# Designs tried in a protein design chat: VH-VL binders against Leucyl/phenylalanyl-tRNA--protein transferase (aat). Part 4

Target 1, 210 residues: Leucyl/phenylalanyl-tRNA--protein transferase (aat), of Deinococcus radiodurans (q9rtp4)
Amino acid sequence: MLAHMPAARTFLQHPDPLTREIAEGYAGGSFLMDNGDGLRWYGVPGRALVPLTEDAGLHVARRMRRELKHFRPSVDLAFDEVIAGCRGHLPGSPERDGEWISDELVEIYQHLHTTGLAHSFEVWQGDELAGGVLGLALGGAFIAESKFHRLTNGSKAALIHLAEHLDRQGFALLDAQIQNPHLATLGVYEVTDKEYRRLLRRALALDVEL

## First folded at step 1 (VH-VL)

Design I0C6 (framework fv_iscalimab)
Fold by ESMFold2-Fast, scan of step 1:
Parts: sequence; C-alpha cells; structure tokens
Structure I0C6 (fold): chain C 210 residues (1-210), chain A 122 residues (1-122), chain B 112 residues (1-112)
Amino acid sequence: as target 1 above (210 residues)
Amino acid sequence: QVQLVESGGGVVQPGRSLRLSCAASGFTFSSYGMHWVRQAPGKGLEWVAVISYDGSNKYHADSVKGRFTISRDNSKITLYLQMNSLRTEDTAVYYCARGYDEWLDYYGMDVWGQGTLVTVSS
Amino acid sequence: DIVMTQSPLSLTVTPGEPASISCRSSQSLLHSNGYNYLDWYLQKPGQSPQVLISLGSNRASGVPDRFSGSGSGTDFTLKISRVEAEDVGVYYCMQALQTPYTFGPGTKVDIR
C-alpha cells in the first residue's frame, strides 16, 4: 500500500490549473473569501494561530477536557455535510445564507477536495455529526477556513481534536486567520504577517499525512 | 418557562457600592454565558460585561473596568454585578441577558430580564 | 474598540411600506469561522430589548419572516418587508466579535 504524502509542492506543481492557483495563493500567505462582493484574496496584519499542544499554549479547560471524551474525531468522512454545516444548512444547525461561503466557493472547495487540497475534520456523538472544521492541508500547514457545530461544544471539540490530531501527524501550523477574544481563551495568538510567512514557509517544506 | 429576574437596584450616593443579582429559571444556567447591559434614562443600550458558563472568563466595558466585577454562582443559579466607586453617569436601568456560550461565544442575547433601576445621586 | 454607526437615526414609515436600516462597523466583523458577529435587537416602548437577528442573517426563534438581515464585513442591513404597528421601537445593531461589545446608536422607527 503506497503512503500518500500531502506536500505543498504536489499542489503548487499540480496539473489541475485551479488547484495550482489556489495553492499558490495560500502558499503566499493569502486566503480566499467572498465577502458579499465577489471572490477576493485577503490578508491580515495580525494572523491568528492555534497552538497544537497544551505545552505550546493551547488552553483546554478541565470541563472541556472531560467533554472531549464524548466526541469521536474523523477525517474526510462527511465533507459535503461539513460544508453545509459551515453554511448553516444542516438540519438542527443555525440557519444563515452562508454569506462568505458563496455557491461559487462551495464548488471550489468541492473541486479542491477531489484533488486532495481541501479536507473536512469531523466530530461525532454516536452517529450524529456534532461539529466540524473545513480547511486546506498544504504541506505541514492546516488552514482552518470555517467551523460549525450542531451539538453543544461541537465546534470547540472539533478544533481541539484537530489540533491534537495535527500534532500527532507532524504538522507545524494551524491557521485560524482572524483573532477574537473567544479564540484567545483557547490560547490562540497573533503573529505579524512577516512572522506568519516565515512559519508558513517552514511548514510548507514538511511532507506529512492528515 | 425561561426567565431572568434582576434585583438589588436602588438609590445610592456617589463613591458607594451596590451589588446587583440576576436569578435565572427554566434553563440550564451553568451552560450559558451571561451579560449585563445598561441603559441611561432616554439613552441607548450600552454593553457592560460578560461572563463565561463556568465563570473562568470575564470581560468588562472600558467605562466600568476596575470598578465593576461580573461574577456567577452556578449552584445558586444567580449572576452578579458588583459595582464599586459609583458615579452619577452609572445611573441606568441594568439588564441581565443570556448569551450563547459555545466556545465562549456570547452573541445572540435571546432572554432578557425586566431590568433594575440604579440611581446614583448626591 | 469597534465603533458602530447606524443610518438613519430616525424613520417614520407608513403602515405596510418597507423599511431598511443600515449598520456599519469600523472593523470587519467576519470571523475565520465564516460568521459575521453582528446582532440586531429591537426595544419596544417600555419593554426590555429582544433579539431579532444573530450572526448577520440568522433570524431568532419567533421572529416573523418579514424581518431579514444581510451584509458582511463592515456593512449590514436590516430589512422589514412590510412594517406593522407592532414594529414601532428602537432598533440596535451590536457587534459581538470582540470585547468590549458595542451597540450602534439606535434607529427609532415610528409609524404615521
């Protein structure tokens, strides 16, 4: 059985033009959004990063640590459902029009999933999808594009399980893009654009499996 | 039935202290973030403070930081606002409100109390 | 701190006509999780505030579908497709992206 190694160069030199274009944008430190006025590449002066371990600064409250046991993590088991959840379109999820995840972005993410750049990380309670993270895996960097929950603590459980999974797999970077005080309570911190690009360049050199 | 009831308001002199309480019923209090919001007579809404479901995280508006402290007792199903060094501009109706609290997200205040009037006068 | 502005500050509407209220933030309210942390509240005369819309466009339970929220980033709109007498009050937008949370100045809606 051949080992499949996601590596930045695999996508940067990919035969699919769309996959190459998107990978090049993210490799350069930008991220793609539709903010109601069309698809555009964005950047931020302060980039939000999630520590991968408690030793690195990830803060998991004692009650949350106990609740994590109720969630079963998976990778790429329910990609389309995770996109729907992020848009508020799953039964039992908060309803919204998915303003920043436009129909065009959905098609792009689905295409990038077929070429191996885009992934879903899920957490389950029994057979119920409790929450998840939509993101891109590029070398040793995981760019968390969006997350959602259906059950209490589902999105928090998804991000914590993702961080722990990425650390076990040898990833170096978990990128949340934009800081807020809620993420800060989990130990999420900001770096300058210059420092982000330095960290990203090192992460992109890693050959790791999600 | 889901309800919040504020108490502890009244007339108090500048420089003194007052503690407001908010009693919750009809929902699992310990699962929600809680807010204090105030409204001066004839003025708009001003956010005052928020506390996480377990009390581990607290945030206050700049106008009250260092003087007011939000707290909660989940065993008593009660939210508090300790108000020290009161000023005349703190005169307002004080509302407690329930926020959403997953991942310490406090948006969407969907349940509000009736408010309690605090008058700070000399 | 994020500053919130609303336009117009007062609006008088003929019953059955539509109304539109704009809200602008000094910084983007779009979080990396894909949500705009912008809520809309209504305070009817003599009553406590009530939530109408959360996360930019998510209508709260029990709120009629004639209310809708739209927008992203820094510019948001609350629309009432047909204003009724029960809709009289002051409408506030509020950002919940970062502390301190901040309300807009409010838009007073009256009926002829």
Scores: ipSAE 0.000, ipTM 0.464, lowest interface PAE 14.9, mean pLDDT 86

Design I0E8 (framework fv_iscalimab)
Fold by ESMFold2-Fast, scan of step 1:
Structure I0E8 (fold): chain C 210 residues (1-210), chain A 122 residues (1-122), chain B 112 residues (1-112)
Amino acid sequence: as target 1 above (210 residues)
Amino acid sequence: QVQLVESGGGVVQPGRSLRLSCAASGFTFSSYGMHWVRQAPGKGLEWVAVISYDGSNKYHADSVKGRFTISRDNSKITLYLQMNSLRTEDTAVYYCARDLIAAAGTYYFDYWGQGTLVTVSS
Amino acid sequence: DIVMTQSPLSLTVTPGEPASISCRSSQSLLHSNGYNYLDWYLQKPGQSPQVLISLGSNRASGVPDRFSGSGSGTDFTLKISRVEAEDVGVYYCMQALQTPYTFGPGTKVDIR
């Protein structure tokens, strides 16, 4: 399994067994969810990928591009709040992507944050957390587990800012797992499991930082 | 280095109680689900109980339900099995085992203790 | 409860020959996520059990390439391409799909 993933070795050969096991699962193309029946590893025949640039197919409407400048991006400034936002547990929040994030998964993400595998990406308007993305960074791949918004356009702004940030840092892959109509408006597309694993292997060889 | 060390086994008369302990080291104990598995002399493996990483979810095999209680103390890094109303058929080596993922039963038992023998004899 | 059965219950193999163990479940172990929640364990004489294969076919860390797992749904196979003296012991399959977790009765592997 580890033979062709040198850039992801920090986690694939991590001394913490939980970090190592979860990194191995994601490196193999699977993802963790708790859909009410406990933690299970999942895979999909059609994997949703977010283009990192407009040249690659990322669709940013003209008005949205103007709105982006009103959002200030950050990394790992409000990890626990981002998890809470993804779960729909922040005051004033609409329904969120992350209802599948159980209390057990919260503890796992918090642990993975301490070992450097799990991260939050935030967008702010002034002092207010407007939206964010919870994910894992493994080599040149970012697996976006969930996202949320509190303020108008916060979720879309978070994902676009994240894509732009990842491109600047040299990442090759932004994985949203499962397609939906909202993601499709941003140019998110599906690839086969075979194609995803090929793209993932290339991304895992990259030596980049979030 | 991951280690699990069971203790508390011994010889006991039917109807009495024993508490088994499993001391963990070499990993973040509070991040893993834990199991008890037993093996009667010369027989196969039988799953006994599981506890989630935080102690909020517990399940027991029907053969021990109401008599045995699994628990954990994450501050002491120790797993327990309280065994009440012991029967001769409870005679077995008791192993503690780590679930690879924090949710019990979602993967496999990647590390096992050495086992502790419980003999229930009249 | 999900009932697990194994066949054969005992086999004796000449060193270097292959061995095959069958495991059957009373209901499908294939989850909607696409994984089979079936694991294989080895217990060597006088030792604690150790994991060999997880999720039907994933070889555990440190397990030699001569071990392989296959199958889906209700029928699973553990194969040893060439049995070595160190492989003597009792092999158990286990379902991890739902509580109570259940083991097969075990297959005892000896060498001639």
Scores: ipSAE 0.005, ipTM 0.443, lowest interface PAE 13.9, mean pLDDT 84

Design I0E9 (framework fv_iscalimab)
Fold by ESMFold2-Fast, scan of step 1:
Structure I0E9 (fold): chain C 210 residues (1-210), chain A 122 residues (1-122), chain B 112 residues (1-112)
Amino acid sequence: as target 1 above (210 residues)
Amino acid sequence: QVQLVESGGGVVQPGRSLRLSCAASGFTFSSYGMHWVRQAPGKGLEWVAVISYDGSNKYHADSVKGRFTISRDNSKITLYLQMNSLRTEDTAVYYCARTPYSGSYLGAFDIWGQGTLVTVSS
Amino acid sequence: DIVMTQSPLSLTVTPGEPASISCRSSQSLLHSNGYNYLDWYLQKPGQSPQVLISLGSNRASGVPDRFSGSGSGTDFTLKISRVEAEDVGVYYCMQALQTPYTFGPGTKVDIR
């Protein structure tokens, strides 16, 4: 007899205490954020979720669908550049985008990337990094921490390509945490904290890879 | 090596002032929230104060509010506790401690100093 | 302020036997994010306190697996499956849900 352990358990039982602690926090439905008063664990009454397919509610305008073909997606090819982009530290990025990502959080994300919990999703035009998403992959859940763009539509292209990639890989959940008007135009919707935790528990049981 | 070292304790008369310091090493001090905790001789632990990573948020226990002030100098990598109008009941070993992140929400004080004794008596 | 109580206040254990310490809070320590903001600390004789358990049940780095934390809301338990000589000291629970942070009175554990 074989016992299959969900992919999330590799992090929840990880020998590295930081990886284990962060994985436990996210597995419980919380997320790390620095709102100007230091890093704290947060939850929200309305959690923003990105539909993985157009059939599930993802809104991709016809002209955007044409634009998507000009962006080449990748995983983990430019992790440090994606962090820098999210912080507004790349040429062409607004200086204050992602300012909540402190030096401490950069070190944490770099460490979690080494242990396999943190990932980057990139979109390119030719050899130029056009945009990206920084997040955590835990079981069948991808928790998108931050996103950025350098070229027109880069962040939107990154999020749409990510959603489609996650669907192909068998993921169940793409978590954007907090709703905003831009996300709403893509079909992002809110669920209650209780419903989010229910969806998360299901996703954590899945053994999939990014 | 992650380390916290307190200094500045000693014997003082009631009504006087004393400033405690806590020198940090082995980690990025400016990224962490810091606490002061005290322990009277033969008694339990009592939380005294907290300060956020950038110094923008502070809270003090009611027993010391208005008399003690927590502060930090991130350029000097040092935490302070300014203790004014000292009372005999302030006699205790004072520990500095690090939260893994700013504020109490992220759980345990993961690193503690060795403590410095403050004795308030005649 | 949240008041913390512990039971028993003193405990003498034969080496190799289990020990349990209870901690109760005057208010629920369960946050809407699903975490119980309760931590456990050990202070060995002549030493500074050290963390054992955070967020109710998360064992701290370097802490042996014979230590475990459980409970939710207002009632929490620290268990030591097989007490060893080096476990002698005073055990404190602490709530970190809101300021002021408050410690329990401590439980002194001694070996027979």
Scores: ipSAE 0.000, ipTM 0.425, lowest interface PAE 17.2, mean pLDDT 84

Design I1A1 (framework fv_iscalimab)
Fold by ESMFold2-Fast, scan of step 1:
Structure I1A1 (fold): chain C 210 residues (1-210), chain A 123 residues (1-123), chain B 112 residues (1-112)
Amino acid sequence: as target 1 above (210 residues)
Amino acid sequence: QVQLVESGGGVVQPGRSLRLSCAASGFTFSSYAMHWVRQAPGKGLEWVAVISYDGSNKYHADSVKGRFTISRDNSKITLYLQMNSLRTEDTAVYYCARESGYDFRYSDAFDIWGQGTLVTVSS
Amino acid sequence: DIVMTQSPLSLTVTPGEPASISCRSSQSLLYSNGYNYLDWYLQKPGQSPQVLISLGSNRASGVPDRFSGSGSGTDFTLKISRVEAEDVGVYYCMQGLQTPYTFGPGTKVDIR
């Protein structure tokens, strides 16, 4: 039951059926993907979480800490470019071999951006978009859907800046869904689905802004 | 154009050292884990070592552990394999390979391979 | 260490006929995230290996749809619906679930 989670209420009770449906899916602990067989809801027994601070286990190498100050963070300044970067379609970024953000999913993210559920987090070097993260902000949880880079360390800088930004704003969760070797080097850890749902429930009650 | 080019191979005597290099181009090298894979003449593929995108984590196959060291220089966009105490059974073509896996939901496959460099260990 | 085995080790196919290669792992390759960390590679004569299939069934960019991967846990299959001359080479499965990464012994595919 998710009827009494006031921080997520604007989306769980949203008049737009698509926004409400997607918010309900994520609030229930699922995430949406298109793996070549259409849009489906996924769940995992081990959920990947990004620590928000170095004290909580986020690993920021000394060299990377020095690099971070040369990246300027922002929210929602380049939403369409961030989606394009996550698809490997942004000029100057590395091409991606696999594609899971279908044209249909692009339209969904753009729609969710207009209703306030979907967001971009960008990092810049001067006037150049260096990297970014596409995600959903639901209560005190940020579900990171995808990330990209155009400049050296751009995706790592985006994720670290995002974690620090979320901590400052009072968020409780940065959800990366699926563990991989790249994320593990940053201190990303797994929790059981049961524990994830417990943490999510607490995060959904938080009244915070991205 | 994404490329990996190995160099440093050659003929060396047992017990000597050799350093292989793999020069990357056409992609953001510092965002990818990199591997060394070898293939002895007429034999199959054998994984040798991996290094994380930032160089903080390294793993070596038991057959080379303590003798070989993988490293990278992200500023020079180059991967290295330092090979010490070489043995005749180390004779192989050595490939460097990129691991596709920097996105949150996609983490697999050696999607780009170099052309290989031959190392022959003989007396 | 995870041991990878392949069957058959050698295969001769008439052009246009199908081919099937099996790969077995000594431990499950199904990770908690729901993916099987099993890849297929092709090494054509005189060339470097190239990726065909990743994560059990995901066809790599530029790979024809006549190639397909299936299976879960410890049993995997690579199928070629109609073998062409350009498909000649050695096929390797590989597990990327844990270090050390391990390859199968390879299956040599020839045509008449």
Scores: ipSAE 0.015, ipTM 0.510, lowest interface PAE 7.2, mean pLDDT 86

Design I1A12 (framework fv_iscalimab)
Fold by ESMFold2-Fast, scan of step 1:
Structure I1A12 (fold): chain C 210 residues (1-210), chain A 124 residues (1-124), chain B 112 residues (1-112)
Amino acid sequence: as target 1 above (210 residues)
Amino acid sequence: QVQLVESGGGVVQPGRSLRLSCAASGFTFSSYAMHWVRQAPGKGLEWVAVISYDGSNKYHADSVKGRFTISRDNSKITLYLQMNSLRTEDTAVYYCARVEDYYGSGSYFEYDYWGQGTLVTVSS
Amino acid sequence: DIVMTQSPLSLTVTPGEPASISCRSSQSLLYSNGYNYLDWYLQKPGQSPQVLISLGSNRASGVPDRFSGSGSGTDFTLKISRVEAEDVGVYYCMQGLQTPYTFGPGTKVDIR
């Protein structure tokens, strides 16, 4: 067996076998999905990364910057609701093109939440959950598994607030995995799998907290 | 520019010891796992040993286990292979190689950079 | 231990002609993450080995498009669409799935 990254050691050497297995898979640059044929580990040749700051390339339009003040960010206040929102099962959530977050994967995320690997990042307008991001925090890397919105700009606000939060906490990497047109408007860019693993390795060495 | 430079090879009698060194430059040495791979004259490549980025984990091929020990000094940016109880079948060019990525169960790796090698000849 | 075999062990190619090298593993190199832990390395005469292909099919930086890797599980192929003089050397497949890491015996490629 080979050595684990220092900052990610709490999960890579965790006594819980499931937490250790999942942490090891993500630390190796893979991500877990169910695309209708069961749980599989995946990788992509072009990995989508979210810049953490505007200096690094994060694009926040002036109108969006004004809107961000209407959203209150939080961590781990509504984990189960964020999962439901990502699945399209929360009232008012947009329709999903198939549910890649299966019932089995919900149970896995709930378990990983109890061991501290899985987290939710929420944005609120008053008492209403406007949007959120489901992900894993491993060392200085945040792997954003899924996001959702209920209110206009909620998912974009959640991702921008998350990036700013991660930057303040000393994180180095925000991984959105797969590029799409919506993410591209925020300055999300693609790197090769080789470059992603290089960046991930460095992020995993950071001892930071969400 | 990434560079790996091996040294310490030479001609030695069976039963003796040698210590090989691999001096690294052009990258953050303490962030990478390192390997030793050897090649006997006119033969193929054979994996010898691996050491984790922090030196906490080490693995050796069965043919050298108990005789060879891989180690590293991150402050000196140098990889080592201590070779004890040398045998004629240990005669080979010894390469150090960098693993591109973190590796282990569920992980990926490749040898992205290799040194030029150092020849060890064990002659009876 | 995972045993790696290659075929052919020696190949002489007319310049500009294609070449194909097979690699077989004694057990599947396809891991649960969907990747095949199979690399291809080239050792040119008098030089250190260099990586060509990783994860079965991913071409390494700076490696020409004429090189391609394919296959899954236990059967893998390295193809050179048009062999050039600079491609002369010994080609090794290698499994990175588990210790001890193992190389194939090598395929020597020469020009006619």
Scores: ipSAE 0.000, ipTM 0.450, lowest interface PAE 16.3, mean pLDDT 84

Design I1B6 (framework fv_iscalimab)
Fold by ESMFold2-Fast, scan of step 1:
Structure I1B6 (fold): chain C 210 residues (1-210), chain A 125 residues (1-125), chain B 112 residues (1-112)
Amino acid sequence: as target 1 above (210 residues)
Amino acid sequence: QVQLVESGGGVVQPGRSLRLSCAASGFTFSSYAMHWVRQAPGKGLEWVAVISYDGSNKYHADSVKGRFTISRDNSKITLYLQMNSLRTEDTAVYYCARDKTYYESGGYRVYMDVWGQGTLVTVSS
Amino acid sequence: DIVMTQSPLSLTVTPGEPASISCRSSQSLLYSNGYNYLDWYLQKPGQSPQVLISLGSNRASGVPDRFSGSGSGTDFTLKISRVEAEDVGVYYCMQGLQTPYTFGPGTKVDIR
């Protein structure tokens, strides 16, 4: 029952110890990674944030706006396939290098999905999974852990559709953790760790659903 | 001024032990991961070990694993390398180096931006 | 372990001419965040190593713009557009993707 109320406090006070521990780490502004030396909590001095709307700074080129209509969004329809896509293990996907999602982390994400903390956001062309985002929804914050594409523009379409979906649902933050050139083209910006924690505290107080 | 100064090197016989120190100054030592890198005379660079900002995570190269132990004392602003069961092939200049990430994340590692002057370890009978 | 190789191992350049050094990794250094975890270091004679380039192409603070890094995945290049006397030394590529971190064998650059 508690798990059907996706407020941050629900996970921070969850009876499942793993869900509680993971939620506490993310609520504190850290994120979980296995970078070849075991699972541990990480942070960055410059946190990458995705604007939720074009008015807030999201950059959607005219051609990309036309392409977006060819992608149909969904939530939690293909969670295991999205994990596989993010790992580069989904059949027919481009080969991915530099995978950070270990077998142990897959088991953790699958468990967190059953308790309502971890989610997938998918985009489809017809019945074909074109791309997706793996993340955690904690209060009004969505922490986008990884993304993938199978079809041209699938990952970019997934992220833009996700931002628009989150805005409609009343979310306050879309967190991409680390800036890179691909994300910068969408208007992704960096904030200090101190400012990120301030924004996160505000978002965690929101009672919204994905 | 940001500075790293190594000490503790010297001449030692095979099978003996040495402890190297690296004294840091001019920055918040406890916020940075630290490395040991060595260079045998006339040879290239070889990574030896890394330790996280808080000392909770350590990794050692296979060639020294079980013999060398990296450690740090943030209250003394000092990095250490305990070297046991020394071999002639451990003869090298040992450098300490700062990792510019603030947090130990591997994937957020910018580079080893500050290096000490090095301390020479000679293992010879 | 990720093995790093460099080519050439030694080169002699006329002052003012360009130089190019190749670095290859046995596995891709491209991480899920879109960055290549490859750095370039220079060791001048009798000195400690110094960083030149991080994450494939990002020039370190104070490094002249005549130095540039390029490449992705397994193949990387360091270019010096106009070699100067102060650029003499040994150049090392290094992978920072996973432990154990590994350096290339080095490329010795001399002036003719």
Scores: ipSAE 0.000, ipTM 0.439, lowest interface PAE 15.1, mean pLDDT 84

Design I1C11 (framework fv_iscalimab)
Fold by ESMFold2-Fast, scan of step 1:
Structure I1C11 (fold): chain C 210 residues (1-210), chain A 124 residues (1-124), chain B 112 residues (1-112)
Amino acid sequence: as target 1 above (210 residues)
Amino acid sequence: QVQLVESGGGVVQPGRSLRLSCAASGFTFSSYAMHWVRQAPGKGLEWVAVISYDGSNKYHADSVKGRFTISRDNSKITLYLQMNSLRTEDTAVYYCARDEIYYDSGDYLPFDYWGQGTLVTVSS
Amino acid sequence: DIVMTQSPLSLTVTPGEPASISCRSSQSLLYSNGYNYLDWYLQKPGQSPQVLISLGSNRASGVPDRFSGSGSGTDFTLKISRVEAEDVGVYYCMQGLQTPYTFGPGTKVDIR
């Protein structure tokens, strides 16, 4: 019943201890990773944020705008496949060297999906899963944990469709954690940890649905 | 086999312009982001610019921003660097380099193949 | 901009001895996908640079297993277990996490 309620209060006061603990960590501005030495909470001095609209700074080239029409977006339609894609374990996906989503973290994400904190956002071409984003929806914040592609432009299409979807649903924040060369081309910008926590507190107060 | 061949280098006076080309072969050029990297005589490597596989996104180092423009023509399988308002400190060997994957992926091996370089000397 | 530093800047080794080069970044190169966006390149005398190691520890095709990369976040190491004459050159680390891409100053490896 709580599976589709992204309101922060629901998770911060959740009866499930694991869901509550994870929600508290993210609500405090940290993110969880397993980089081969166990589960750790991480933070960064410069936090990467994705603009939700072109007016806010999201850069969508005209050619990419045309390409977006070929991708059909969905929510929570292929959660296990999206995890597999993010791990480099989905058949047909590009090979990934290195893997921070351990078996233990997979079980955690699957559990958080049942309690409504963890979600997948997919993009399809016909019947083919072209790409996706794994993340957490907490209040009006979406924390994008990982993304992948199987088809050309799949992860870029997934992220742009996700940003537009979040804007339509009333979300305030799309968090990519750490800047990278791909994200920079889309208009992703950095804020200080202090500014991120301020923006996060505002987003957590929103009662919106993915 | 993957090959990148730069051309267009030479001696030019300060304040003038020069256009470099990089001819690619042995791979699907339109699927890869491309870079320009330079090396001043006896110095280290300095990244100059990158262009996405389709030419929609470009980034330039602050030292060349506003003076240099990276571009590509996928139909001609060629990468370009238009260099305006050249300065003596722009003197360097200019390499083009392939970015193994386009920007859509978390997997990458940037600069997996490099050209032989073309020397640009800016002097009076 | 992310600033990259290397130490030592110059290293002279006898063939068969090990070599170790350190690289540090001014901010973490670990992305949310679990990869460290740190690569190592070798430029042999009179040649173009060539890739050795990508994403912290992954050897490029054709690179001998005597080369290894390690580290995470801000501190990285390139090790050559037994230096050979053909390993002479300048070694550069490079961050690919964000534009502008930045290289370390290079470490020159010479044979005695």
Scores: ipSAE 0.000, ipTM 0.439, lowest interface PAE 14.0, mean pLDDT 84

Design I1C4 (from I1A1 with heavy chain S100Y G101Y Y102D F104S R105G S107E D108F A109Y I112Y; framework fv_iscalimab)
Fold by ESMFold2-Fast, scan of step 1:
Structure I1C4 (fold): chain C 210 residues (1-210), chain A 123 residues (1-123), chain B 112 residues (1-112)
Amino acid sequence: as target 1 above (210 residues)
Amino acid sequence: QVQLVESGGGVVQPGRSLRLSCAASGFTFSSYAMHWVRQAPGKGLEWVAVISYDGSNKYHADSVKGRFTISRDNSKITLYLQMNSLRTEDTAVYYCAREYYDDSGYEFYFDYWGQGTLVTVSS
Amino acid sequence: DIVMTQSPLSLTVTPGEPASISCRSSQSLLYSNGYNYLDWYLQKPGQSPQVLISLGSNRASGVPDRFSGSGSGTDFTLKISRVEAEDVGVYYCMQGLQTPYTFGPGTKVDIR
């Protein structure tokens, strides 16, 4: 199986033990969180997936499409600032979903960034970081761990730009883990854990770059 | 047809203030981000400021930050540049420019420019 | 801030002959989304600037096909396949990647 997953092999067989262990956990369909009692692997019965295109079900309202042009996207330009934003540690950040990101997880994400597993996706208005997504890129799957905004619509703009970027790069899967009403407005849908693992296995075989 | 008409330029002493206006017509002004770009006599173009379609987001070049403020009034279909603490190096023709706009969100360029208004800062 | 340079700064062309203008940026204008945020503008004598090319190579609406843009990263070229009298003016490249948006110094094109 692993011998037939070349796109994920560099992480699954990585010489760095931490990178390999984290990659194996995510490749198996789990995600890592610190819910106040230390680092643990989690799973959900209903996994939230973001469609990559409007044809696949991504809902981009007309006004939101107009807003998108005011946000310029980037990859890995401000990794530490994106983590800080997700944690609510940047001044003027009204929305975030990364309160679960402990100091230990920050160190892990920084380490995984040096080995190429963890990435940031940013959206900017001028030189101001407007919002972003923290995630892992494993094969043709992008696991979006957390997102934030500092400017109005920044997190939605970041997620929509990310979906469009991933589609252009040949990715097959954008994983948001847990559904919420905000994500539902974008067309995010739920699949069973069994179906998620099936989709993930196919995505891991893809040879694509973020 | 799309038109942008600047006004408010003139001769002013250092340390004083001026407000420039850009009157738009021929398009849905409230749907477009707008920019100010200046050009000193005989010199090149220098970007000054931008404002989003609804006025919620603004950016100013470091050379004017804290002294100039871009604003707009969508009901009056007009863009403004409030210029305070003027310096001799602010002497330039000031252009307003419309930022191109489409559903892709990726393209960025100035598709229409006004005729410019001259600001001269001297004693 | 991103610094833009152009060469040559001045160019005189015989009508009907080609012209080429280079633009260089102090850092890459190629974004992770695959686009180069580099535009070209023309300012004819006594007139306001007008757009020619966006995103490195996309001709703006109404711009003749004798104008073409190429390049990626830090090195870009504007080519005019057959220079006409109406093409006289100053050509500016501009980076739209980050604020402050910055223009090159301009290339003055005259007819011989």
Scores: ipSAE 0.000, ipTM 0.463, lowest interface PAE 17.3, mean pLDDT 85

